# Designs tried in a protein design chat: VHH binders against Gliding motility regulatory protein (frzE). Part 23

Target 1, 240 residues: Gliding motility regulatory protein (frzE), of Myxococcus xanthus (p18769r270to509)
Amino acid sequence: DISNEVREQLDRVESDLHMLRDDAFRFVRRNDDGINTLHGNLAKMADHVAEARLVPLSTVFDAFPRAVREMSRTQGKEVDLVIENADIGVDRSMLGDVRDALVHLLRNSVDHGVESPDTRQQLGKPLNGRIRIRVRVDGDMLHIEVEDDGRGIDPERLRQAAISKRLINAVQAAALSEREAIELIFRPGFSTRDQVSELSGRGVGMDVVKRKVETLGGSVGVSSRIGRGSTITLRLPQSL
Below, E stands for the ipSAE of ESMFold2; O stands for the ipSAE of OpenDDE; V2 stands for 0.75 times the mean of E and O plus 0.25 times the DockQ between their complexes.

## First folded at step 14 (VHH)

Design w05 (from v01 with S53Y; framework vhh_7pa5_2; at its last look DockQ between E and O 0.04; V2 from the best seeds 0.00; counts 0 for: pae E 9.2 > 2, placed apart)
Fold by OpenDDE, look of step 14:
Structure w05 (fold): chain B 240 residues (1-240), chain A 121 residues (1-121)
Amino acid sequence: as target 1 above (240 residues)
Amino acid sequence: QVQLVESGGGMVQPGGSLRLSCAASGFTFRDYYMSWVRRAPGKGPEWVSEISYEGGSTYYADSVKGRFTISRDNAKNTLYLQMNSLKPEDTALYYCAAEPDLWGYSEWDYWGQGTQVTVSS
């Protein structure tokens, strides 16, 4: 009966269509799962790569005690360096920049922060100055603090210096808060010592340090009290 | 014994390129900023370029900015200076110099003997 044959054919076609549909769904599901798995694996790989790129800051800090001693000796100063949490990791790609920044900060602390032994004696301070490097992790950010127990930063002196250097006028200077006045150290052209001398290409002022840190996705801050010392804080991403 | 040995100098036409090398020995290379300094006949020494300990920072004199590139390989204790677009004014004896980071003090602890660069048509 032609009718039964046609029915059977229709049933077969329907069955085949159902099978095809099921196969298509399975294919899509498998591919979706595959993509998700791939994404997961990529994420894990990224994490592993990030971890593999971390190098302990001690790699940088290990040279600092000697450096500080040498810097201090040339100035007739005695400065103790204390380092905390040196084992914290930093991205290898940032090591050079971090090193340079920290060396600059240490130099500033020795040169401009810590008073001479005679001055410290007169002030009733310990004969030896102290610089402390503190490292901490805050979320995905690395905080590196360089603290000295030196003379601190005088905001008024900085205002005057900035006026003298024609960076700001007297009205602008007077309008600055103490914090803002202290932050003048980061202004381009403020640092005279670190300016490129005819013989030294080093233009590494605090402005350069700030720029470098910012380029790395970080920030720099300063706190200071007259007679008590200064703290420079670098905030950097732990991983790039 | 501390040694800095420059090489790569020579005669080149204006617009040409040279690559200088400085091989360092006898001291901890990575603990020094490295500089190139040049002295032209009848002139005083001129600072050319400087590179920080690990190469994180590079500095150039205005006269060579954009033309010269300083680099270093601490594994090889070698300092490099790629000089492009050379000009007759670049003619000088080029010295490699090592400085313990003196933070703005223009004192080099160690000097090489220099390599002659002559730019002439």
Scores: ipSAE 0.030, ipTM 0.309, lowest interface PAE 5.5, mean pLDDT 85
Fold by ESMFold2, look of step 14:
Structure w05 (fold): chain B 240 residues (1-240), chain A 121 residues (1-121)
Amino acid sequence: as target 1 above (240 residues)
Amino acid sequence: QVQLVESGGGMVQPGGSLRLSCAASGFTFRDYYMSWVRRAPGKGPEWVSEISYEGGSTYYADSVKGRFTISRDNAKNTLYLQMNSLKPEDTALYYCAAEPDLWGYSEWDYWGQGTQVTVSS
């Protein structure tokens, strides 16, 4: 029978087509799995290379206690420096800029933050001022906090300075929260000193520190309480 | 009206001494950091020294450390600069300048007219 043979051949062809379809799906899935595995392994390798480029911050922080001691001695102050987690690393290419930014922050804390011994005694504070550097990593970002226990930042004087320099008007100044007023220290236009004179041994404006940190892809923040001190926080990518 | 008036300049021989004064009025003197800035002939301004509002912190340019002493008397609204062991390179017009202590604020709000210091043989 001729008709029966045709039906049998069609059944075999149909079965072969189903098997071929299943083989094709498995082939595609295996290639996708392999590509995803390769991407995962390459990502792990990139992470290991980035970690290998990191250099501990202690390589530059180790000079800070002597620097703070000399700044303090010159000013007749006694300031203790505490450094935490300096074993955390940063890309070698960033070390110089990080060191420079932190030296400026330390000088600002000694110069403008920590009060004279006579003033600290009148305020009931320990005669020894304190500066603390804390480092931590959050994801890809390095956080460095520089905290002093000095006079703090007066938001009302910042509002008045901003008005006098015509950066904001009186209505705008009154609308600023305390935190927003303190952040005025970072505003472009507050300082022109570093562009008109050579200055040795003194601190620099916070707008300069902010710009330097931002060129590294980071950001800077501040928190402060009058009479209790200030904290400057640098956020930087750990690697470039 | 804000006013800063310098005095005490003059001509001295190398190794000599001068004491500059700056009388302030028209603002709350005790709330300001005070600075001395000098301008030599043909050159731009050069910061010399600075003192905190209560007088506890003093700062000096490397070129004058050990020779110059800055001080202030908040009761008299007066800033001083004692200059010892003067050198010809110290010849300049010396200005008194005031800046508020706004934690890292780095612009002088007020300036005086200057007093001339000349150091020559």
Scores: ipSAE 0.011, ipTM 0.274, lowest interface PAE 9.2, mean pLDDT 80
ESMFold2 (binder alone), look of step 14: mean pLDDT 82; pTM 0.824

Design w06 (from v02 with F107W; framework vhh_4orz_3; at its last look DockQ between E and O 0.08; V2 from the best seeds 0.00; counts 0 for: pae E 10.3 > 2, placed apart)
Fold by ESMFold2, look of step 14:
Structure w06 (fold): chain B 240 residues (1-240), chain A 120 residues (1-120)
Amino acid sequence: as target 1 above (240 residues)
Amino acid sequence: EVQLVESGGGLVQAGGSLRLFCAASGFTFRDYYMAWLRQAPGKRREWVAEITEGGSTYYADSVKDRFTISRDNAKNTVSLQMNSLKPEDTAIYFCAAEPDLWGYSEWDYWGQGTQVTVSS
């Protein structure tokens, strides 16, 4: 019957449409898998490119022993420099900023950290002062520690200096913990002088170091004990 | 009250010598870095010489081998021996003191200055 013929055609059309729908879904799913695979491969390639751009820190650290020797001679001090793990790499684009930050830290350790030989003798310390640079990687972060065995940072003198500079009042200063007081060395406005000449051996304020490191996406910390020395820690992303 | 008082300035002929003194009071002199700075007419104040708490000395290139800074912790004085003076050494000379704060390099205390004039 004529009604049967039409019904059979409609059944065939419906079956063809279901088959086409299934084929279309398979095509979309396969294409989606291919895009995800390409995304994964591109991400792996980006990682390999980033790792290939890493340059050993020794490329800038190798000049530091000579620099410390010159700084020490200018200051009439005897200072040994020890550098550990300088073969660890950092993004080439960060190398100059890392060098500049560390030169400032080394100058401050020689100028203000390590005592004169006469003072060290009076304190019962080895006549040769020591500065140690240690590098390590934790995840995607580079940690560079600059440690000296000098006089350490006196939190009470920092509290008093901050009051004198009108950065805080006496009540606020008294409320600071020892650790918080030591961190005043990084406070903007704490150091308020022009850069002195290289021949004087004096560095700039520690707030400059902190700002440079933070521009790179990192942070700076300090740990110190009076009479025992100080450690400044730079934390930086290994790659940008 | 912290006080730095310079003395010993005056007029001197080129090639001559002069010795400046700075008497300090009101702070623990032994623990401070001491320095001499100078300011010629129309110029910025410039660093001349420095002596650390431990006695190490440093000099600007323009005065090296001609000037000698020294300190006497028992008398709380710092001095500047100036030899082979030149007309360009003419300036007001200031003594200054800086406490040894880690990472801090501002001269906290200044004297009123003493005039040194070197004539040709």
Scores: ipSAE 0.000, ipTM 0.221, lowest interface PAE 10.3, mean pLDDT 80
Fold by OpenDDE, look of step 14:
Structure w06 (fold): chain B 240 residues (1-240), chain A 120 residues (1-120)
Amino acid sequence: as target 1 above (240 residues)
Amino acid sequence: EVQLVESGGGLVQAGGSLRLFCAASGFTFRDYYMAWLRQAPGKRREWVAEITEGGSTYYADSVKDRFTISRDNAKNTVSLQMNSLKPEDTAIYFCAAEPDLWGYSEWDYWGQGTQVTVSS
């Protein structure tokens, strides 16, 4: 017969064990809930931080009209700049890179896209060229389009150029679609201008622009029609 | 005003040499690709040689190892040394300039050309 004392002790131990088990379980539950709550709060905080980092693109665009005018004047061109949806935000960390990319694109449009007034007159185009910057948000991505109404890009010219530059052979060139041919502008070695100028965007090849945008998690596209103009599209994450 | 002025053309016997010059003015020479093209009678204008703003050189297969293109950015000149000339090289040679980014235009600027005649 187990002494009554031993039974009492066993009962106490069992009771204590049960309490400890329950406390442990409660502790685990509380910590799990706490962790989940913390994760939720961290996610919210991340979102808030991301939002706080957004800067309107107008911060960049405000200087562009003057820049385009100055660039155009030096070449005897008149170019109108139209900007749409400049109030859309971009991550502050990307702002400098976006600015540089856009300045380069604007320069290309002015320098290579928009024809001289005399040429435009001969072609029956308005004397003033037009560059349009369009911004849109598509999901979590920012789309920035730079469109000109200039001479456009000749895919055959680019094929020939690429062959001449020994980037591709004649067979490869002939196999390219028009789109692919136009995209040669982004190919390393097509342009030898590798210098990134913060101020002028001069000397930056389209390959560098592409690389920079890709580093930011974005992409670059081009569409062009001979005689009608070109559109460069930057696709960037709205927030990093 | 943009000008490209070629010089150095003339009559030369087969196997001889000529050096063509092109003097450029009126644009930022250092930012441009420079090229020599030629047009023989009854033929299409053909690309001969090109030099990038960075100094990289490219040649048509027909002139490779015989012709050398060079540029002097300080003087805004591009040259074409033509060695081992052949009658087939007879043409008007043109200097041309284009910005680094190709595709928007053919050549922005052209010279008037210089005649090269190679006699057999």
Scores: ipSAE 0.026, ipTM 0.369, lowest interface PAE 4.2, mean pLDDT 85
ESMFold2 (binder alone), look of step 14: mean pLDDT 83; pTM 0.840

## First folded at step 15 (VHH; framework vhh_7pa5_2)

Design x01 (from w04 with E99Y; at its last look DockQ between E and O 0.09; V2 from the best seeds 0.00; counts 0 for: pae O 5.7 > 2, placed apart)
Fold by OpenDDE, look of step 15:
Structure x01 (fold): chain B 240 residues (1-240), chain A 121 residues (1-121)
Amino acid sequence: as target 1 above (240 residues)
Amino acid sequence: QVQLVESGGGMVQPGGSLRLSCAASGFTFRDYYMSWVRRAPGKGPEWVSEISSEGGSTYYADSVKGRFTISRDNAKNTLYLQMNSLKPEDTALYYCAAYPDMWGYSEWDYWGQGTQVTVSS
């Protein structure tokens, strides 16, 4: 009699355990589905928020034609600015940094890239220089190119300059490819106007531009041809 | 009209000294980096020395380091090159050249006509 009662109790306990197991599985499944749905919704929301944060680059570019004209005139130069795809969006949080970087690049193109009208005439170039800003999206990355039709960069001259500045020795300079030699413009201490200006904090060089872009998760590139001009490319995430 | 006029060249014996001058006009001298470049007979142009716009930085080719000194007077729009301990290898036509800031572009904006330096015993 005691054995039957114990068996019945065991059967009840086993049944209860089975029910609890089933309930637990159902609970986990429901919560998993809920969590997955929530994650999906959060991801969508994040995408929407990211899209909402995009501001057209035209907001920045609208001031550039006037700025380039002004910079050029002060130097006795005439430079035409052409902008392509200005309607592409950039994250609002990066807008200020992008603006600053581009202004610096434009200034460099006007000041150092585009030759004087007399020089251009001697070279058989159009009297007016040209700067082109080209924007494109590649996946999740924004590409901004600033191209000038100026004098271009001489790799050998940069090697010599780097040696003279004691940034590299002659052996190191000789070992640099043309591309690497051109990239010397991004080295700290190379593009600074005056060593004394480093002390004054006023020397914004291409090294600063590079650092700023890299801080944003991007990269900077340069291509140049002697006599044909230079192109600086900023690669930035479209959304942070 | 942009002009760069070099002067101070001549013939000297080895170990002698010369001081070159370059008078600039027709452009904003203070906004330009200035260089001395020389061309020896049968050779291509050789960069000799460079000075920043405000004169705070000076640079020299290894061949002239310790012997030559570049300087400028922006008030007088004049570039100088003090050449000491001259060697026969320093014989060349010396040019002053102007170019904008340290961007490293290939071409000089302005060149002079040059002044001849001859070092011979």
Scores: ipSAE 0.019, ipTM 0.346, lowest interface PAE 5.7, mean pLDDT 82
Fold by ESMFold2, look of step 15:
Structure x01 (fold): chain B 240 residues (1-240), chain A 121 residues (1-121)
Amino acid sequence: as target 1 above (240 residues)
Amino acid sequence: QVQLVESGGGMVQPGGSLRLSCAASGFTFRDYYMSWVRRAPGKGPEWVSEISSEGGSTYYADSVKGRFTISRDNAKNTLYLQMNSLKPEDTALYYCAAYPDMWGYSEWDYWGQGTQVTVSS
């Protein structure tokens, strides 16, 4: 029938419309998938370029064992240096600044951190002191920890020094937490000596270390326990 | 009340010797590195020598190495500088200074008023 034929024609048109709709949605989906794929590939390429620019920290760290041996011999101390994860890379442009910062930290640990063998024996410590450099990556930040097993940092001595130099008053000093008091080592007022040399410049390096690290977009932290030692942590962007 | 009092300076011929002393009081001498710093006329301070708080480690500027010997007596709170083979360029006012033996601290806390060393013929 002709009435049945019209209804069948309408059914065919409806089916064709559904097919065209489905084809159109598949087209949009394919384009969206293609854009996501390109975005993913661009992200992968950016990661590869960043990785190609990285230079292993061992490039500068490999000289440190000899440097620590020389510092220790000059100081009459016995110090072992352990370096972990130096294969981790950093932007080449930062290598010199990282090297310089770590040399200052190592000098301070040998000179003022690690005790003489006689003192370590009296304290029941291993005669050989230890400095450990440990590198890790956390997100986009590089963490370099320099730890010694020396005498540590006495926050009360730092509070008293800051009061005597009129950097803070007694009320302000008492309000500082232990960690905040230890962080006074980064304050320029604790680095006002007029003459610098290999030995006399060691403490000045803490405020210099912090400023340089901050110029690179990073931060410096300190943790210490009297009698147990100190840890300085440099946090730096792995890529600039 | 901190005092660092230098003595032993004077006039000497080139090639001669002098021994400087620095008497310390008013602080815990054994907790400080001790330094000798000199200031020649019209010049800024120049670090000369340093000795660790326990006396076991000594350090010297290149210009005096082999000629000067630093020492300390923690029982007497006294710092010494033996100066041999003196040269005219060693002429200066010599100060003793105390530098804390403390991690991350870098400031001479105490200075003496100096003792004059003059090397001339």
Scores: ipSAE 0.268, ipTM 0.577, lowest interface PAE 3.3, mean pLDDT 84
ESMFold2 (binder alone), look of step 15: mean pLDDT 87; pTM 0.869

Design x02 (from w04 with Y33W; at its last look DockQ between E and O 0.67; V2 from the best seeds 0.50)
Fold by OpenDDE, look of step 15:
Structure x02 (fold): chain B 240 residues (1-240), chain A 121 residues (1-121)
Amino acid sequence: as target 1 above (240 residues)
Amino acid sequence: QVQLVESGGGMVQPGGSLRLSCAASGFTFRDYWMSWVRRAPGKGPEWVSEISSEGGSTYYADSVKGRFTISRDNAKNTLYLQMNSLKPEDTALYYCAAEPDMWGYSEWDYWGQGTQVTVSS
């Protein structure tokens, strides 16, 4: 006969275990709710931080009209810069790289794209060249287009250049589509003055631009027509 | 046949001056940016100066800025480099190089044989 005293003790222990179990469950539930709330708050905070990180591209573009005028004047050219949608935001962390990329593109357009006034007159073009920067948002991606109305890119000249540099042979060059030939400008070793490794303070080729953009999780594209001009498109994430 | 022929090099004392010339033939000179590049003994090539196809823009390495002047005569298919206040460190073989005025392309397609510049007391 288990003494009544032992039974009573067992009953007490069982009751205490039940209470402890209930308390444990309550504790887990409260903590789960707290964790969920914390996660929610963290997510909101992340969104707010992401929004706060966006800076208008106008911060970069404000200096460009003057820069383009100065670059153009030094070459005896007149180039009009048109900027569309400059108020679109970009992540602050990308501003420097975006600026550098755009400056490089503008320089290329002014130096090598836009023809001299005399040449433009002969071609029946407006005396003033035009560069257009267009910004748009597509989903979570930022699109920045730099378009000039200059001489465009000659794919045949690029093929020849690539052959000369021994990047490709004549058969390979001939097999390239016009688009592929134009895209040679992004190929490593094509635009870089590799023959003179440290030589020119100008050493930023389009391959570097591509690399920078890709490092940011973006992409770069080119379209060009001889006599009509060129368009470079940067695709970048709006937020990192 | 494309040819770039440099001339005007020689020996000069420190503080002296030289004028280099580069005669171009076999290509459309006016469609090319032109550069001077130099190679000193035991050193790699160094870019010195560049001029745009129409001569409106000129660029210089920091080492020669204020002392050297690049110019061109497209009617004569000739590139020039006026070198003033020459220093011993300017001693090098000076090359003329031609870069097509082409969007998205930045490379010298043609090189000369070079002209020797020696600056010594």
Scores: ipSAE 0.291, ipTM 0.631, lowest interface PAE 1.7, mean pLDDT 87
Fold by ESMFold2, look of step 15:
Structure x02 (fold): chain B 240 residues (1-240), chain A 121 residues (1-121)
Amino acid sequence: as target 1 above (240 residues)
Amino acid sequence: QVQLVESGGGMVQPGGSLRLSCAASGFTFRDYWMSWVRRAPGKGPEWVSEISSEGGSTYYADSVKGRFTISRDNAKNTLYLQMNSLKPEDTALYYCAAEPDMWGYSEWDYWGQGTQVTVSS
């Protein structure tokens, strides 16, 4: 209630400051130290208002440790979740989309990434699997990395799946680099399970995650090594 | 070469029980999550139940929770569905389906031909 009123006032102030900045630019026909100082100060004030509209990612990330614990318990797996820099903010309007995308990534890592304790023991890995969410800001872009230390993504299995689905032929598949083959997970038509009448959150298509992120003006990337794990990187503008 | 063969369907009275089996061959069964999917007359496919590749986790649609039990025997390459307290609404062609245990890939790559379950008075 009270925070909504404050947000409205801040939105109005930001708009007014942008108008003033534009006017100042028109008056800089001759070099003038005072005009340049005013332009700089108005730009800084607009930045401060934009920052006040951001809400920390912890507002949605704080539920993730419990969610991962429950997913892991029902899977008979041992998975630790580490979240770094959740105090970093994002525009409030994007919180739901970020939460939804990350839930899909976490579920994929628990279901298909992290191995069972018996398998991890055979591989000489720590029995507890690890998922790490790392957030950073680079310019006006927010970077969220979700990494697991699981089995990784096998590019040859992806090539074969794409051939079998007739999305590419054998010649095209052989021409893909390992990175390009792994990126097949994002290809439209590659995962179609969410087209069944019941959308339970089971069967998570990465093309859905990519489309959601791109709708927000961002991008998604993947890096993986067989036996070592996978990292998904979401890049999003910090504010719309 | 890949084959999924369902069996155990039939006609049963409301409140009765059936046990479905799905025999798998031609692929590495233990590397796949297995599902039961059903299709009622005039309806699209509906996911019923799923079991992880090692069998440690089981999942059920709300409509069948508490009545159906999924299980698998990886030594015999066989998937099972125990169906109890059957209702007329459970009448459908029941398929087993195989999804690779692969990060970022969500697709039932292999399907059986289905076994008919009919629940009526």
Scores: ipSAE 0.593, ipTM 0.777, lowest interface PAE 1.4, mean pLDDT 87
ESMFold2 (binder alone), look of step 15: mean pLDDT 85; pTM 0.850

Design x03 (from w04 with A98K; at its last look DockQ between E and O 0.06; V2 from the best seeds 0.00; counts 0 for: pae E 8.8 > 2, placed apart)
Fold by ESMFold2, look of step 15:
Structure x03 (fold): chain B 240 residues (1-240), chain A 121 residues (1-121)
Amino acid sequence: as target 1 above (240 residues)
Amino acid sequence: QVQLVESGGGMVQPGGSLRLSCAASGFTFRDYYMSWVRRAPGKGPEWVSEISSEGGSTYYADSVKGRFTISRDNAKNTLYLQMNSLKPEDTALYYCAKEPDMWGYSEWDYWGQGTQVTVSS
């Protein structure tokens, strides 16, 4: 019979098919490994490019002590500026916008946040006001906090102003938490100063600062307590 | 509580001069920037001038630069606007305004009753 020879050929074919299957599986694994390696290398290169675009905030912050000194002298106030972590970097393309936003916040703190020396004495505060800029990075986001130890923000006065401007009614105002009431400073049209400030050239309203920050993909927040001061927090992507 | 009372307006020929005054009470005048704002007939408010709390810095709209001078007397709680070389375009109701706090509350709508300045003929 002829039957045994056919079986031997089939055994050979079967062996060849198993080898082919194993070779195909190894080929697929190697291609997958190569794609993963390429993805990893591209991620490393993107990280290096992002780091190379970062410029220390000190490049714009170094002018702030002089600016605050001049603002303070003009207002007859004594204000100390403390800057922390200015060596942290931000995308070069964002430097101008960050500088402009911070100058506005510093001017507002000196002009309207920190009290005159006579007033501070009556309140039992240190004669010198203080503004602190703190920078930190959390993941891909840059956090810049501008804190003053001035008069703070009164949420009840903000509720009353919002009612007077017909932005909300009395029931809506009463339902706002203190935090929500303070956030009213960011509402467009809330401050008459937005139009006057733009004409005067002194500065801009807080809604304009918020809009600029949001255009950069960030957010702005406020925390305040009457008599203790206010903190404005800018969250910005470190790279665009 | 905050009161602002403007005075000194009137009728004047083109090229003439007027001095406006604003008496302030109900707040610590020397702690705040003060401004002059005007409203011409049928138009919205137009910012005119601003002065820092101690008077060291003054600011003017382009339309009045060189002709108007803002000043203040913190001992008398009084704001002034010297208007020279007046033009018909300066005809308006003039208000003094207390600058609101930076954080936008409570003093946002404080205006006086205004004083009328009319430049005609």
Scores: ipSAE 0.008, ipTM 0.250, lowest interface PAE 8.8, mean pLDDT 79
Fold by OpenDDE, look of step 15:
Structure x03 (fold): chain B 240 residues (1-240), chain A 121 residues (1-121)
Amino acid sequence: as target 1 above (240 residues)
Amino acid sequence: QVQLVESGGGMVQPGGSLRLSCAASGFTFRDYYMSWVRRAPGKGPEWVSEISSEGGSTYYADSVKGRFTISRDNAKNTLYLQMNSLKPEDTALYYCAKEPDMWGYSEWDYWGQGTQVTVSS
């Protein structure tokens, strides 16, 4: 009699264990499905948020034509600004940095790139200078090019300048390729503003632009031809 | 008429902190780079810091890097300079200065009257 009762109790316990096991499996499955759904929704939401973060570059560019004209006039120059693909979006968080970088580039093009009308006439160039901003998307990267039709960058002059500024010695300067010589503009201390920085404190140089762009996960490049002009390219992530 | 009015200066001990403010009026504040410049007794003006129009870019003199922070509130037309870890060599009259154009590449066209900062034990 005691044996049968114990058997019955064991059977009940086994049944209960089986039920608990089944319930546990169901619970795990339901939670897994729920978690997966939640993850899916979160991913979608993240995508939507990322899209919502994009602001058209036109918000920055709209002021540039007037600004460039005004700046040029003060120097006795006439410069036209052409902007391509201004409707491309950039992450809102980068908008300020992008604006500042572009302003710097435009300033450089007007101040140092585009020649005076008299010089341009002598060179057989159109009297009006031209700056072109071109925007393109390449995958997840945003490319912004600022091109001028100015005097371009003379690698030899940059070598000499770098030597004079004691950034490099003559041997080092001579060893630089033309490309490397042009890239000296990104070297800390190369900017004429850095020399003036002790007195006039402007830390604004191409080195700063490069640093900022790099901090954003991007890169900066330069291409230049003497007499034909220069192109600065900013490569930035479209979304952070 | 362009007006720049600095405030927040005072006397502090070495290692102390001050926050300077500059109230701007008479121009579209948000369109211009702004700078802080200081003049110590018997010395010429020294640039301290600069901030871009929208505040996205900040620049500092080597002498104040890591200690000073420039900022701006364009809605309030106000420029700020947070000065931490002050040193006796920071003693100067501090000026708010406006850049002459939107680009911030020229000499300042307007200065305030300045606010005195004195760092002394």
Scores: ipSAE 0.018, ipTM 0.275, lowest interface PAE 6.5, mean pLDDT 84
ESMFold2 (binder alone), look of step 15: mean pLDDT 82; pTM 0.830

